VH-VL binders against q9umr5. Designs and how they scored, part 394

Target 1, 268 residues: q9umr5
Amino acid sequence: SYKPVIVVHGLFDSSYSFRHLLEYINETHPGTVVTVLDLFDGRESLRPLWEQVQGFREAVVPIMAKAPQGVHLICYSQGGLVCRALLSVMDDHNVDSFISLSSPQMGQYGDTDYLKWLFPTSMRSNLYRICYSPWGQEFSICNYWHDPHHDDLYLNASSFLALINGERDHPNATVWRKNFLRVGHLVLIGGPDDGVITPWQSSFFGFYDANETVLEMEEQLVYLRDSFGLKTLLARGAIVRCPMAGISHTAWHSNRTLYETCIEPWLS
Below, E stands for the ipSAE of ESMFold2; O stands for the ipSAE of OpenDDE; V2 stands for 0.75 times the mean of E and O plus 0.25 times the DockQ between their complexes.

## First folded at step 19 (VH-VL)

Design xg16 (framework fv_acimtamig; at its last look DockQ between E and O 0.86; V2 from the best seeds 0.85)
Fold by ESMFold2, look of step 19:
Structure xg16 (fold): chain C 268 residues (1-268), chain A 123 residues (1-123), chain B 106 residues (1-106)
Amino acid sequence: as target 1 above (268 residues)
Amino acid sequence: QVQLVQSGAEVKKPGESLKVSCKASGYTFTSYYMHWVRQAPGQGLEWMGIINPSGDDTDYAQKFQGRVTMTRDTSTSTVYMELSSLRSEDTAVYYCARVGVPLSDYDWGFDYWGQGTLVTVSS
Amino acid sequence: SYVLTQPSSVSVAPGQTATISCGGHNIGDKDVHWYQQRPGQSPVLVIYEDSNRPSGIPERFSGSNSGNTATLTISGTQAMDEADYYCQVWDSRTYVFGGGTKLTVL
């Protein structure tokens, strides 16, 4: 018998996006109850991430309640940030494996096709003018926009990422860290050929310094200060890093080798 | 300027295979899912399937499962749809179609269509 | 198998309002898209997500969706609006089109 699996989709997605992943799980772990949360689909995925966290929280409560032995989360792209926030705000979550599938965990600083579509006259160098405004923070993409050249604006304006990373002081920091640390395993998946997550090392809690040099997770201030528990998790042996080259952003959930290597072992 | 240009009209015999091409231009080819939709003479529209040109994964309408294959060539920005074991009811105009939202297989409505390829299946 | 039902034809006098219905079970819970197809041409998206117009579609085109019926409305109908019109939804891993409605302006 396998623990239930909850799947949280990314920007502009729906439950349909995970059709191949569901097939893989059914083939290798028959009888597993898998729920792909069909909330904030398509255009609704642009809603503020705190709204999405609230809605997803309401959806996962009954699933977790029926599974006292625990559940697993598979959270793709933007969905990985939703899931990390869930782990922080839920005093009573029972997540064993949190599988972060190519998620911008330390933020995004890329001139992507999403950016071109949503903000056609903007580039990554000037998007901070939009994203670090109250209007911009009403869009999910801006909730994790992380401009390494405007750190003061990021720290002051971010309504989401700077808070869940513990980069800005707030009254819930101690409780959120305690809640997050109840997770059994943090499985980080991503790779250099993703093409959307920028830098791709954001999926492993790496990110740019002011010179756009990528600092790995262990070099990040949030790790060194253990702001939300990364250092504690690593010391406990609870962090699994599973990088894979040759996979584009939309193919992570439809690649069997990736599933067998990086996901399947953690679906106990 | 987004353009989808399809291969020319064809005449086929029952039992043969059909392969229609759809060449994309004016956008990042690998960032947009491609669909195929057909229309029999004097009849309505029928969805055939979807391909992710970035990862080449596909999903086909149940009616065509086992007869249809969709492939792509990223070096030429071209998607192909192949339909095997042709029958007279496969006579139709075949369209490639795309949604305007990148990196999404969600139903946004098809706002970009190829010009269509008439395929006639007759003896 | 989800079914969309459209009338086979609608006739309207020039300058008057045409309405084209698209019936489906709980269609109000779905996003409905509408396409115009003139003879010998590819379909053109005229309404998406129930009521939104793509760029270049005249303001006389509007849409609504509630309960079991979605409706395409063309006000001030012109001869150039004479075409076939299709509604479309997504359901259960497939795209479903209505049978089409031939709009005649006479």
Scores: ipSAE 0.842, ipTM 0.910, lowest interface PAE 0.8, mean pLDDT 94
Fold by OpenDDE, look of step 19:
Structure xg16 (fold): chain C 268 residues (1-268), chain A 123 residues (1-123), chain B 106 residues (1-106)
Amino acid sequence: as target 1 above (268 residues)
Amino acid sequence: QVQLVQSGAEVKKPGESLKVSCKASGYTFTSYYMHWVRQAPGQGLEWMGIINPSGDDTDYAQKFQGRVTMTRDTSTSTVYMELSSLRSEDTAVYYCARVGVPLSDYDWGFDYWGQGTLVTVSS
Amino acid sequence: SYVLTQPSSVSVAPGQTATISCGGHNIGDKDVHWYQQRPGQSPVLVIYEDSNRPSGIPERFSGSNSGNTATLTISGTQAMDEADYYCQVWDSRTYVFGGGTKLTVL
C-alpha cells in the first residue's frame, strides 16, 4: 500500500488549489489516502507562521499516528516553510518524503503582486521598515522576508525564518536540527520561470548576497555551518533537486509533467 | 484603472459555437484568475468556469463540462470563452470577471466585470 | 447542490434602511460576497468576505454573516441604490449565486 500524503497549501490558497494534484495521485497511485489540510485558507494564510505551524501540527499528528510506516508531505509555496518548521519542532514525525513545491525556503525578496496588494506603494527596498517591525512580524509574508541589504534587521527581527534556519542563536537549535534530520528525503522543486519566488533559487536554498548576487545552497552560511542539517542531508544523499523551466508559480501543483518528473517518484 | 472589454453581441443558430473575448488592461494580466459568468434574459447569474493566470489550468461548472473551453492570450491580454453545441437555452449575456486577489483561485469575490456580451441562439 | 435563497424583492423608502437576506445552510462558515446590478449594467462587487467594502463603495453599504443567513444592509437608501442584488459563495468546487433580490426605492 502507498503511504498517506499530506498536502499543505500556500499563501491565499485552499484545498481547491490542489484538485489536479489529487487527480494525478489518485490516477498513478490508486488507494493513496491524500489529505489536503484546509487550515488557514485565504486571508487566514496571513496569520503568523508559528501559529500556522501549531495548527498544522495538530492536524498532522493524528494522521501520522495512523500511519506507522510513514507519510509524505507535499508543501506548496509558503506551505513549504510551514512544513520545514513543522518537521523541526516535531521530535516524533515520521515523514519519508518532504516535497517542497516552489517554496521560498531561503526567504523572499522581490516585488510581487502579493506584496503590491498587501502593501500598496511599497517597494521591496523599503519593505524592511514594515516587515522587521513587531506588527509586521504578525503577517506570514514578513516571517520569511529576507532583505539582503539589511541583514542585521533580518537576523534580529525575523521571528520565523532566521530561527528555523538557525541563523540566530536559540535554545532549540540543536533539537530542531535533530528533528528535521529525521526526514527521509528532501525534494526541492522550483524553476526560473516561477515569477513569484524571488530569487527563484530560494526554492533550492539559494539566495542573494549583499550585492544581490545569487549564491547556491552550498555557498550559504546555513549550509556551511549545517545549522539545521542541510549539509548532513546532502552528504547522505537525502536532498533531491528538481528544477523545471516553463512553469509559473500557480501551475506547480497542476502540471502533469512536473508531477511525473519531480513528485511521483517520491510517493510510495 | 482596471478595464475588461468584451467582444460584441452575436447571433447564433442551434448547433453552432460561440467565442467571446475579454481584453484586460490596467493591471498585471498574468497575475489574476478570470471567471466567466452568464445571465439569461430576466434570470440570475450563473457561474461557468475559471481560468488561471497562465491559461494552462481551467475548471468548469458541471453543467458545461465537455462543451465549454476557456483560453487566454498573454500577448494580447485577452481571455476567451468558447461554448459549443449551442441551444436556445444558451441565449444570455456572458461576462468575464476578475478574481479580487492576485495569484489566487480562492473565493475572494469578483471585483471587476466586463460590460457583457449578448449571445442570442435562435433558429 | 448548495443553494442560496434570497427574497425576490424588497422595497424601501428613500432615506430608510434596506435589508436583503441570503439564506444558506451554515452560510456563516463561508465567505459571502454581494453584487449590485443596475438595469442594463454589469454586476458590481459591493461587499466581499461578509462585511468588507471595496474602494469606491459608499459606507452606507454593510454586510454581516452568521448561522444560516447573510445580510446586506443599505442605510440611508438612495434612488441610485435601486438594483438587483446577488449574494455569492463557493461550495464544492463551484461558485453559487443567489437568485437575486430586486430592491425598489419607493
Scores: ipSAE 0.838, ipTM 0.923, lowest interface PAE 0.7, mean pLDDT 96
ESMFold2 (binder alone), look of step 19: mean pLDDT 92; pTM 0.938

Design xg17 (framework fv_acimtamig; at its last look DockQ between E and O 0.87; V2 from the best seeds 0.85)
Fold by OpenDDE, look of step 19:
Structure xg17 (fold): chain C 268 residues (1-268), chain A 123 residues (1-123), chain B 106 residues (1-106)
Amino acid sequence: as target 1 above (268 residues)
Amino acid sequence: QVQLVQSGAEVKKPGESLKVSCKASGYTFTSYYMHWVRQAPGQGLEWMGIINPSGDDTDYAQKFQGRVTMTRDTSTSTVYMELSSLRSEDTAVYYCARVGVPFSDYDWGFDYWGQGTLVTVSS
Amino acid sequence: SYVLTQPSSVSVAPGQTATISCGGHNIGDKDVHWYQQRPGQSPVLVIYEDSNRPSGIPERFSGSNSGNTATLTISGTQAMDEADYYCQVYDSRTYVFGGGTKLTVL
């Protein structure tokens, strides 16, 4: 039998967003128990990511307990960060495949219509004033805002991304790394035509340097220091990178070709 | 300002197809989902379906499954709704309506509407 | 299918408060939106997510939602408020509208 699949949505989403994904899984892997977690839907997805992690943890623990053979995670956009944190704090998870579907794994730094909607008259160049304040960190979007021009503020004020990345020292860094390394495979999915994740390489742990030059995963300090286990995972062949062009942000979970190429192979 | 401008009124015969256009302006066309809603004369509003920003994903009301097709053209910032096998009961004003939050198909409400397109189906 | 129930009509004198109800099973657990439609015009969103006003909507419009009833309230009703009002929710992959309420300003 197929392992259960747990799906975590992104910013401003709900289970409705994954209607096609459910159909694809049912068609290609009949009998698979798929659970799309309807937690923190819509506006509630703006709540602090650690709060979301706790909520999702409470939901997945019973599912994992009933599936001793293991489960698969499909986590979309902001959900990918929630899932990564989830796997970091859980010392007893049994996740086989962690599929990160167009997630800003290395953070976000871009002008998007999300930003314009949430913070009218703000630009990415000035958002650090909001996001790296105590009240800014009460919003999920700010929890993974990564301003390459204000690295000191990021490292000191980011209450989420900097911690799960192990970029700021904290007492749980070693344990979180150990927990995350329990994952069987890390499947990274994204592409240049996404239009929201900025830079799009963030879905593959690439990101801007101080000159806004995009560096790849292997050039990042978190990789070089293996702060949360990326280098170790890569070394044991546990990281899969699946880039795909021609897919916009709202199509990653509804594209059949993408599913067959990047998702389905890891749902065994 | 956000504007949704629809094509003009049409008269159709039973069995034919209609295709209504909705041209969007004043915002980033590729960032918002679009709905189609119709209203028969003297009746209430009826949801027909939704299309995502890229046009790659649609969801239609059960009543119209197999008969409705929604598409969009990014180059012209236009959304289309085609309804086939028309019958007299399809006589209605058809509206395009935008979702209120970018990149989301969550139920935020429809914050902008087109002016409506009257389609009359009669033999 | 999920059903929203509205009164067919409500009448109010100018300056008085109009109240339009929208009934639905456990509707309090849903986000309710309200639309105003004047004769011969397109619908206009006047309340979203139970109680929020879009920009440009007068403060005399307010909304609430609890239990099995959502309510649109128009205080200090004016002649221009005469219109059909529709409530709307999402349920089971369907966007559902109420039957509409005709508000007459006497």
Scores: ipSAE 0.871, ipTM 0.938, lowest interface PAE 0.6, mean pLDDT 96
Fold by ESMFold2, look of step 19:
Structure xg17 (fold): chain C 268 residues (1-268), chain A 123 residues (1-123), chain B 106 residues (1-106)
Amino acid sequence: as target 1 above (268 residues)
Amino acid sequence: QVQLVQSGAEVKKPGESLKVSCKASGYTFTSYYMHWVRQAPGQGLEWMGIINPSGDDTDYAQKFQGRVTMTRDTSTSTVYMELSSLRSEDTAVYYCARVGVPFSDYDWGFDYWGQGTLVTVSS
Amino acid sequence: SYVLTQPSSVSVAPGQTATISCGGHNIGDKDVHWYQQRPGQSPVLVIYEDSNRPSGIPERFSGSNSGNTATLTISGTQAMDEADYYCQVYDSRTYVFGGGTKLTVL
């Protein structure tokens, strides 16, 4: 019998977005209980990420309690940050595979149609003025905005990403690291043709330095300091990297080859 | 500035296929989901399906499963809807319509519509 | 399948307020969108997510949604508002339209 699967959607999504992924799981793992969490749908996905984490936490508790042998998480785009925060704040999670599906794990710094739709007079170079304000931090996209040219403002103003990365001191850092490290596997999925996640290596905990050169995960300070457990997790052989070219941002959950290569092996 | 321009009116016989085009301009074609909706003469609106222009994935209304195919050509910013095995009941105006929020198949309403393509199915 | 019901017609005198209803089971839990279709023309989105106006839609258009009924309200109705009006929701992988209401202004 297969472990239950919990799916967490991204910005402007709902459970509808995962209709093809659900079909793939049913074909390869018949009888698997799959729950796509239908919370913070559509416009509500802009609410502060800590508010979303609280709501998703309440929803996953009974699912995890009913499955003492463990569960898997598949978390898409913004949803991957919600899931990483869940793994940090939940003392009692029983997640085996955390599958991060093209998520901006080290943040976002891209001129995308999302940005044009939300802030039509802004560009990535000036969005820090909005996002690194108390008002801006009330919007989810600003909770993981990471301007490599204003790192001081990021570190002071980020109410979410800088905290779950352990980039600011806080009293829960040791406990959050301990909780996160209880995960069985961290499966990182993404690719160069995503077109939204910027840099795309953010899905693998890579990110820009001040010159917009991408530093990979192992070159990041949060990795080197092991601030939330990445170095420890890699040393255990628990990090799986599954990059795939040729997949656009909205196609990760509707590409059968991606599913078979990167997701299916981890749905034990 | 956003514009959806459809192919011209057609007359078809029962058993034939139709293929209507919808050319998009004034926005990033691959960032916005596209729907097809039809309207029989003197009748209301009927949803046919949705296509993701960046990934080419589709979802069709059950009534049209097996008869409808939606495709796209990113080089021309064009979506196509093909309906096979036509019947007289398929006489309608066929519309393409855009989802108004990028990268989202959520129900935001359809913010821009094509001009419509009248297809008449008669012997 | 989910069903939306609308009156077939509504008549209003110029300058008066028109109301068009859209009935559905627990429709108050859904986002309701409204389209205006003038004769021989494409539909135009006039209200989305129950009560929001797209850019360019006059303030005289408003919407509400609670319980089993969503309502489109047109205040100060003008001759140019004479059209068919459709409500629309999403339910169970399907985009569902109401049957349409012909608004007559005379």
Scores: ipSAE 0.808, ipTM 0.908, lowest interface PAE 1.0, mean pLDDT 94
ESMFold2 (binder alone), look of step 19: mean pLDDT 93; pTM 0.951

Design xg18 (framework fv_acimtamig; at its last fold request DockQ between E and O 0.88; V2 from the best seeds 0.88)
Fold by OpenDDE, fold request of step 20:
Structure xg18 (fold): chain C 268 residues (1-268), chain A 123 residues (1-123), chain B 106 residues (1-106)
Amino acid sequence: as target 1 above (268 residues)
Amino acid sequence: QVQLVQSGAEVKKPGESLKVSCKASGYTFTSYYMHWVRQAPGQGLEWMGIINPSGDDTDYAQKFQGRVTMTRDTSTSTVYMELSSLRSEDTAVYYCARVGVPFSDYDWGFDYWGQGTLVTVSS
Amino acid sequence: SYVLTQPSSVSVAPGQTATISCGGHNIGDKDVHWYQQRPGQSPVLVIYEDSERPSGIPERFSGSNSGNTATLTISGTQAMDEADYYCQVWDSRTYVFGGGTKLTVL
């Protein structure tokens, strides 16, 4: 039998957003128990990511308990960060494949219509004033805002991304790394035509330096220091990178070719 | 500033197809989902379907499955709705309507509507 | 199928408060949106997510939703408020509209 699949949605999504993914899994892996977690839907997806992590944890624990052989996680966009944090705080998770589907794993720094909608009077260049404030950190989007021009503020004020990345020292860093390393495979999916994830390489743990030059995963301090286990995972052959062009942000979970190429091989 | 401008009224015969266009302006076309809603004369509003920003994903009301096709052209910022095998009951004003939040097919309400396109189906 | 029930018509004198109900099973667990449609015009969103008011919509428009009933309230009703009003929700992969309520301002 196939391992259960747990799906975690992104910003402003619901279970409805994954109707095609569910269809594809049922078609190609009949009998698979697929659970699309319908938590923090819509506007509620703006709640702090740690709150979301706790909520999703409560939902996945019983699923994992019923699947001693392991489960697969498919986590889309913002959900990918939720899942990474989830796997960091859970010392007993049994995730075989963690599929990060177009997630800003290394953060977000772009002028998207999300920002225009949420912060109409702000641009990415000055959003740090909001996102790195106490009240800004009450919004999920700010929890993974990564301003390369204000690294000091990011490191000191980011209550989520900086912590799960191990970029700021905290007492749980070692344990979180150990927990995350329990994952069988980390499948990173994204692409240059996404249009939302900025830079798109963030889905592969690439990101801007202070000059907004995109550096790849292996050039990142979090990798070099192995702060949360990326270097170790790569050394074990546990990281899969599946870039795909021609896919817009809202199509990652509905594109059949993407599913067959990047997702299906890891559903066993 | 946001505007949805639809194509003009049409008269069709039973069995034919209609294709209504909805040209969007005043916002980032590729960031918002679009709905189609119709209204028969003297009747209420009826949801027909939704199309995502890229045009690669659609979802139609069960009533119209197999008969409706929604598409969009990013180069012209235009969404299309085609309804085939027309019958007299398809006589209605057809509206395009934008989802109120970008990159989301969640139910946020329809914040902007086209002016409507009257399609009359008669023998 | 999910059904939304609205009164066919509501009448109110100018300056008075108009109340339009939208009934649905456990509708309080859903987000309800309201649309105003004046004769010969397109629908206009006047309330979203139960009680939120879009920019440009007068403050006299308000909404609430609990239990099995959502309510659109128009205080200080004006002649220009005469229109059809529709409630709308999402259910089971479909979007559902109420039958509409004709508001007459006497």
Scores: ipSAE 0.923, ipTM 0.958, lowest interface PAE 0.5, mean pLDDT 97
Fold by ESMFold2, fold request of step 20:
Structure xg18 (fold): chain C 268 residues (1-268), chain A 123 residues (1-123), chain B 106 residues (1-106)
Amino acid sequence: as target 1 above (268 residues)
Amino acid sequence: QVQLVQSGAEVKKPGESLKVSCKASGYTFTSYYMHWVRQAPGQGLEWMGIINPSGDDTDYAQKFQGRVTMTRDTSTSTVYMELSSLRSEDTAVYYCARVGVPFSDYDWGFDYWGQGTLVTVSS
Amino acid sequence: SYVLTQPSSVSVAPGQTATISCGGHNIGDKDVHWYQQRPGQSPVLVIYEDSERPSGIPERFSGSNSGNTATLTISGTQAMDEADYYCQVWDSRTYVFGGGTKLTVL
């Protein structure tokens, strides 16, 4: 029978957002236990990501305990960062496929409608003044804000992304890397027409340099230094990259062709 | 700034279909889900469904399953709601409505409403 | 199917405080939104998430939600507050509206 599937939502979402994805899984993998975690819904998705990681960790423990052969994670947008942190902090996780669905894995630097709604007088060039403060780090969006023009501030102020990326030294770096490397497959999904993730290549561990030129995963220091295990994981043949054009940010979990191409093959 | 402008009133016969348009302006059309809500004469509000204008994703209230279709045209920033197999009980004012939070199908309350379209089904 | 219950009407004198109830099983665990609808007009959101006031809504509008009852409170009622009022929640993949309460200012 199929491994259980755990779904983690993104900013301003709830379990309702995944109604079509649940339908697709039920059709192709009947009898699969699928749990969409209904935590930190709507307004609560702005809570600090470490708080969200703690809550989601508590929810996944009994699911993993009932499935000693393993589980799969499907984690959307902001939820993909929650899931990557889970893989690092849990020394007892049994995740086979980690499916990262258009997630800002290397951070976000976009003048999006989210930014306009949250910070109507700010723009990407000056949001670092808010996000790289202790107050700003109490908001989830700021936990993965990555201003390529203020990298020193990012490295010193980030309470979340710089740590899980291994970009700032911390006592748990070796253990987190070991835990992350226990995953069976890392499936990276995203595309150029997303419209929110900026640069969209962040979904594939790409990001801007200081000139706003996108460097791909293999050109990133975190990859080259193997800070949290990306280079090791790629050498193991465990990284799958599945880009797809023509999909907007809110459509990744409701596009059947995307599901069949990028998700279905990994739900063993 | 945000405006939702609906098509004009219509009179229909039983068995026909209605199709109401809702043209959006003053915001990024594809960043916000659109909802449809109707109100029969002298009665309360009734949710009909939701459409994601960026991905053509829809979900309909159970009462309208099989009778309602929602579509959009991103080039004109317009959503459409079509209700088929009309009967006299479908006489109502039809509203498009939007939440204030981008990229979210979560219930935030409806901040913005169209002016309403009266559709009369006369037997 | 989830049901919201509102009184059909409430009457208040100008300057009095009006309270409009919205009953539902464990409604205190849900976010409650309130809409004002004047005759011949579109609904207007006056309270969202139990107690938050949208920009442009007078301070005399307030809300609370606990147990099985949510309440819209209008202090210092004015003639212009005469309207129908609807509560609304999300439940079981659908939006549920109360039957509406006609507020009359006498």
Scores: ipSAE 0.847, ipTM 0.914, lowest interface PAE 0.8, mean pLDDT 94
ESMFold2, look of step 19: ipSAE 0.840; ipTM 0.910
ESMFold2 (binder alone), look of step 19: mean pLDDT 91; pTM 0.935
OpenDDE, look of step 19: ipSAE 0.886; ipTM 0.942
ESMFold2, fold request of step 20: ipSAE 0.844, 0.820; ipTM 0.913, 0.905
ESMFold2 (binder alone), fold request of step 20: mean pLDDT 92, 92, 91; pTM 0.934, 0.934, 0.931
OpenDDE, fold request of step 20: ipSAE 0.921, 0.922; ipTM 0.957, 0.958

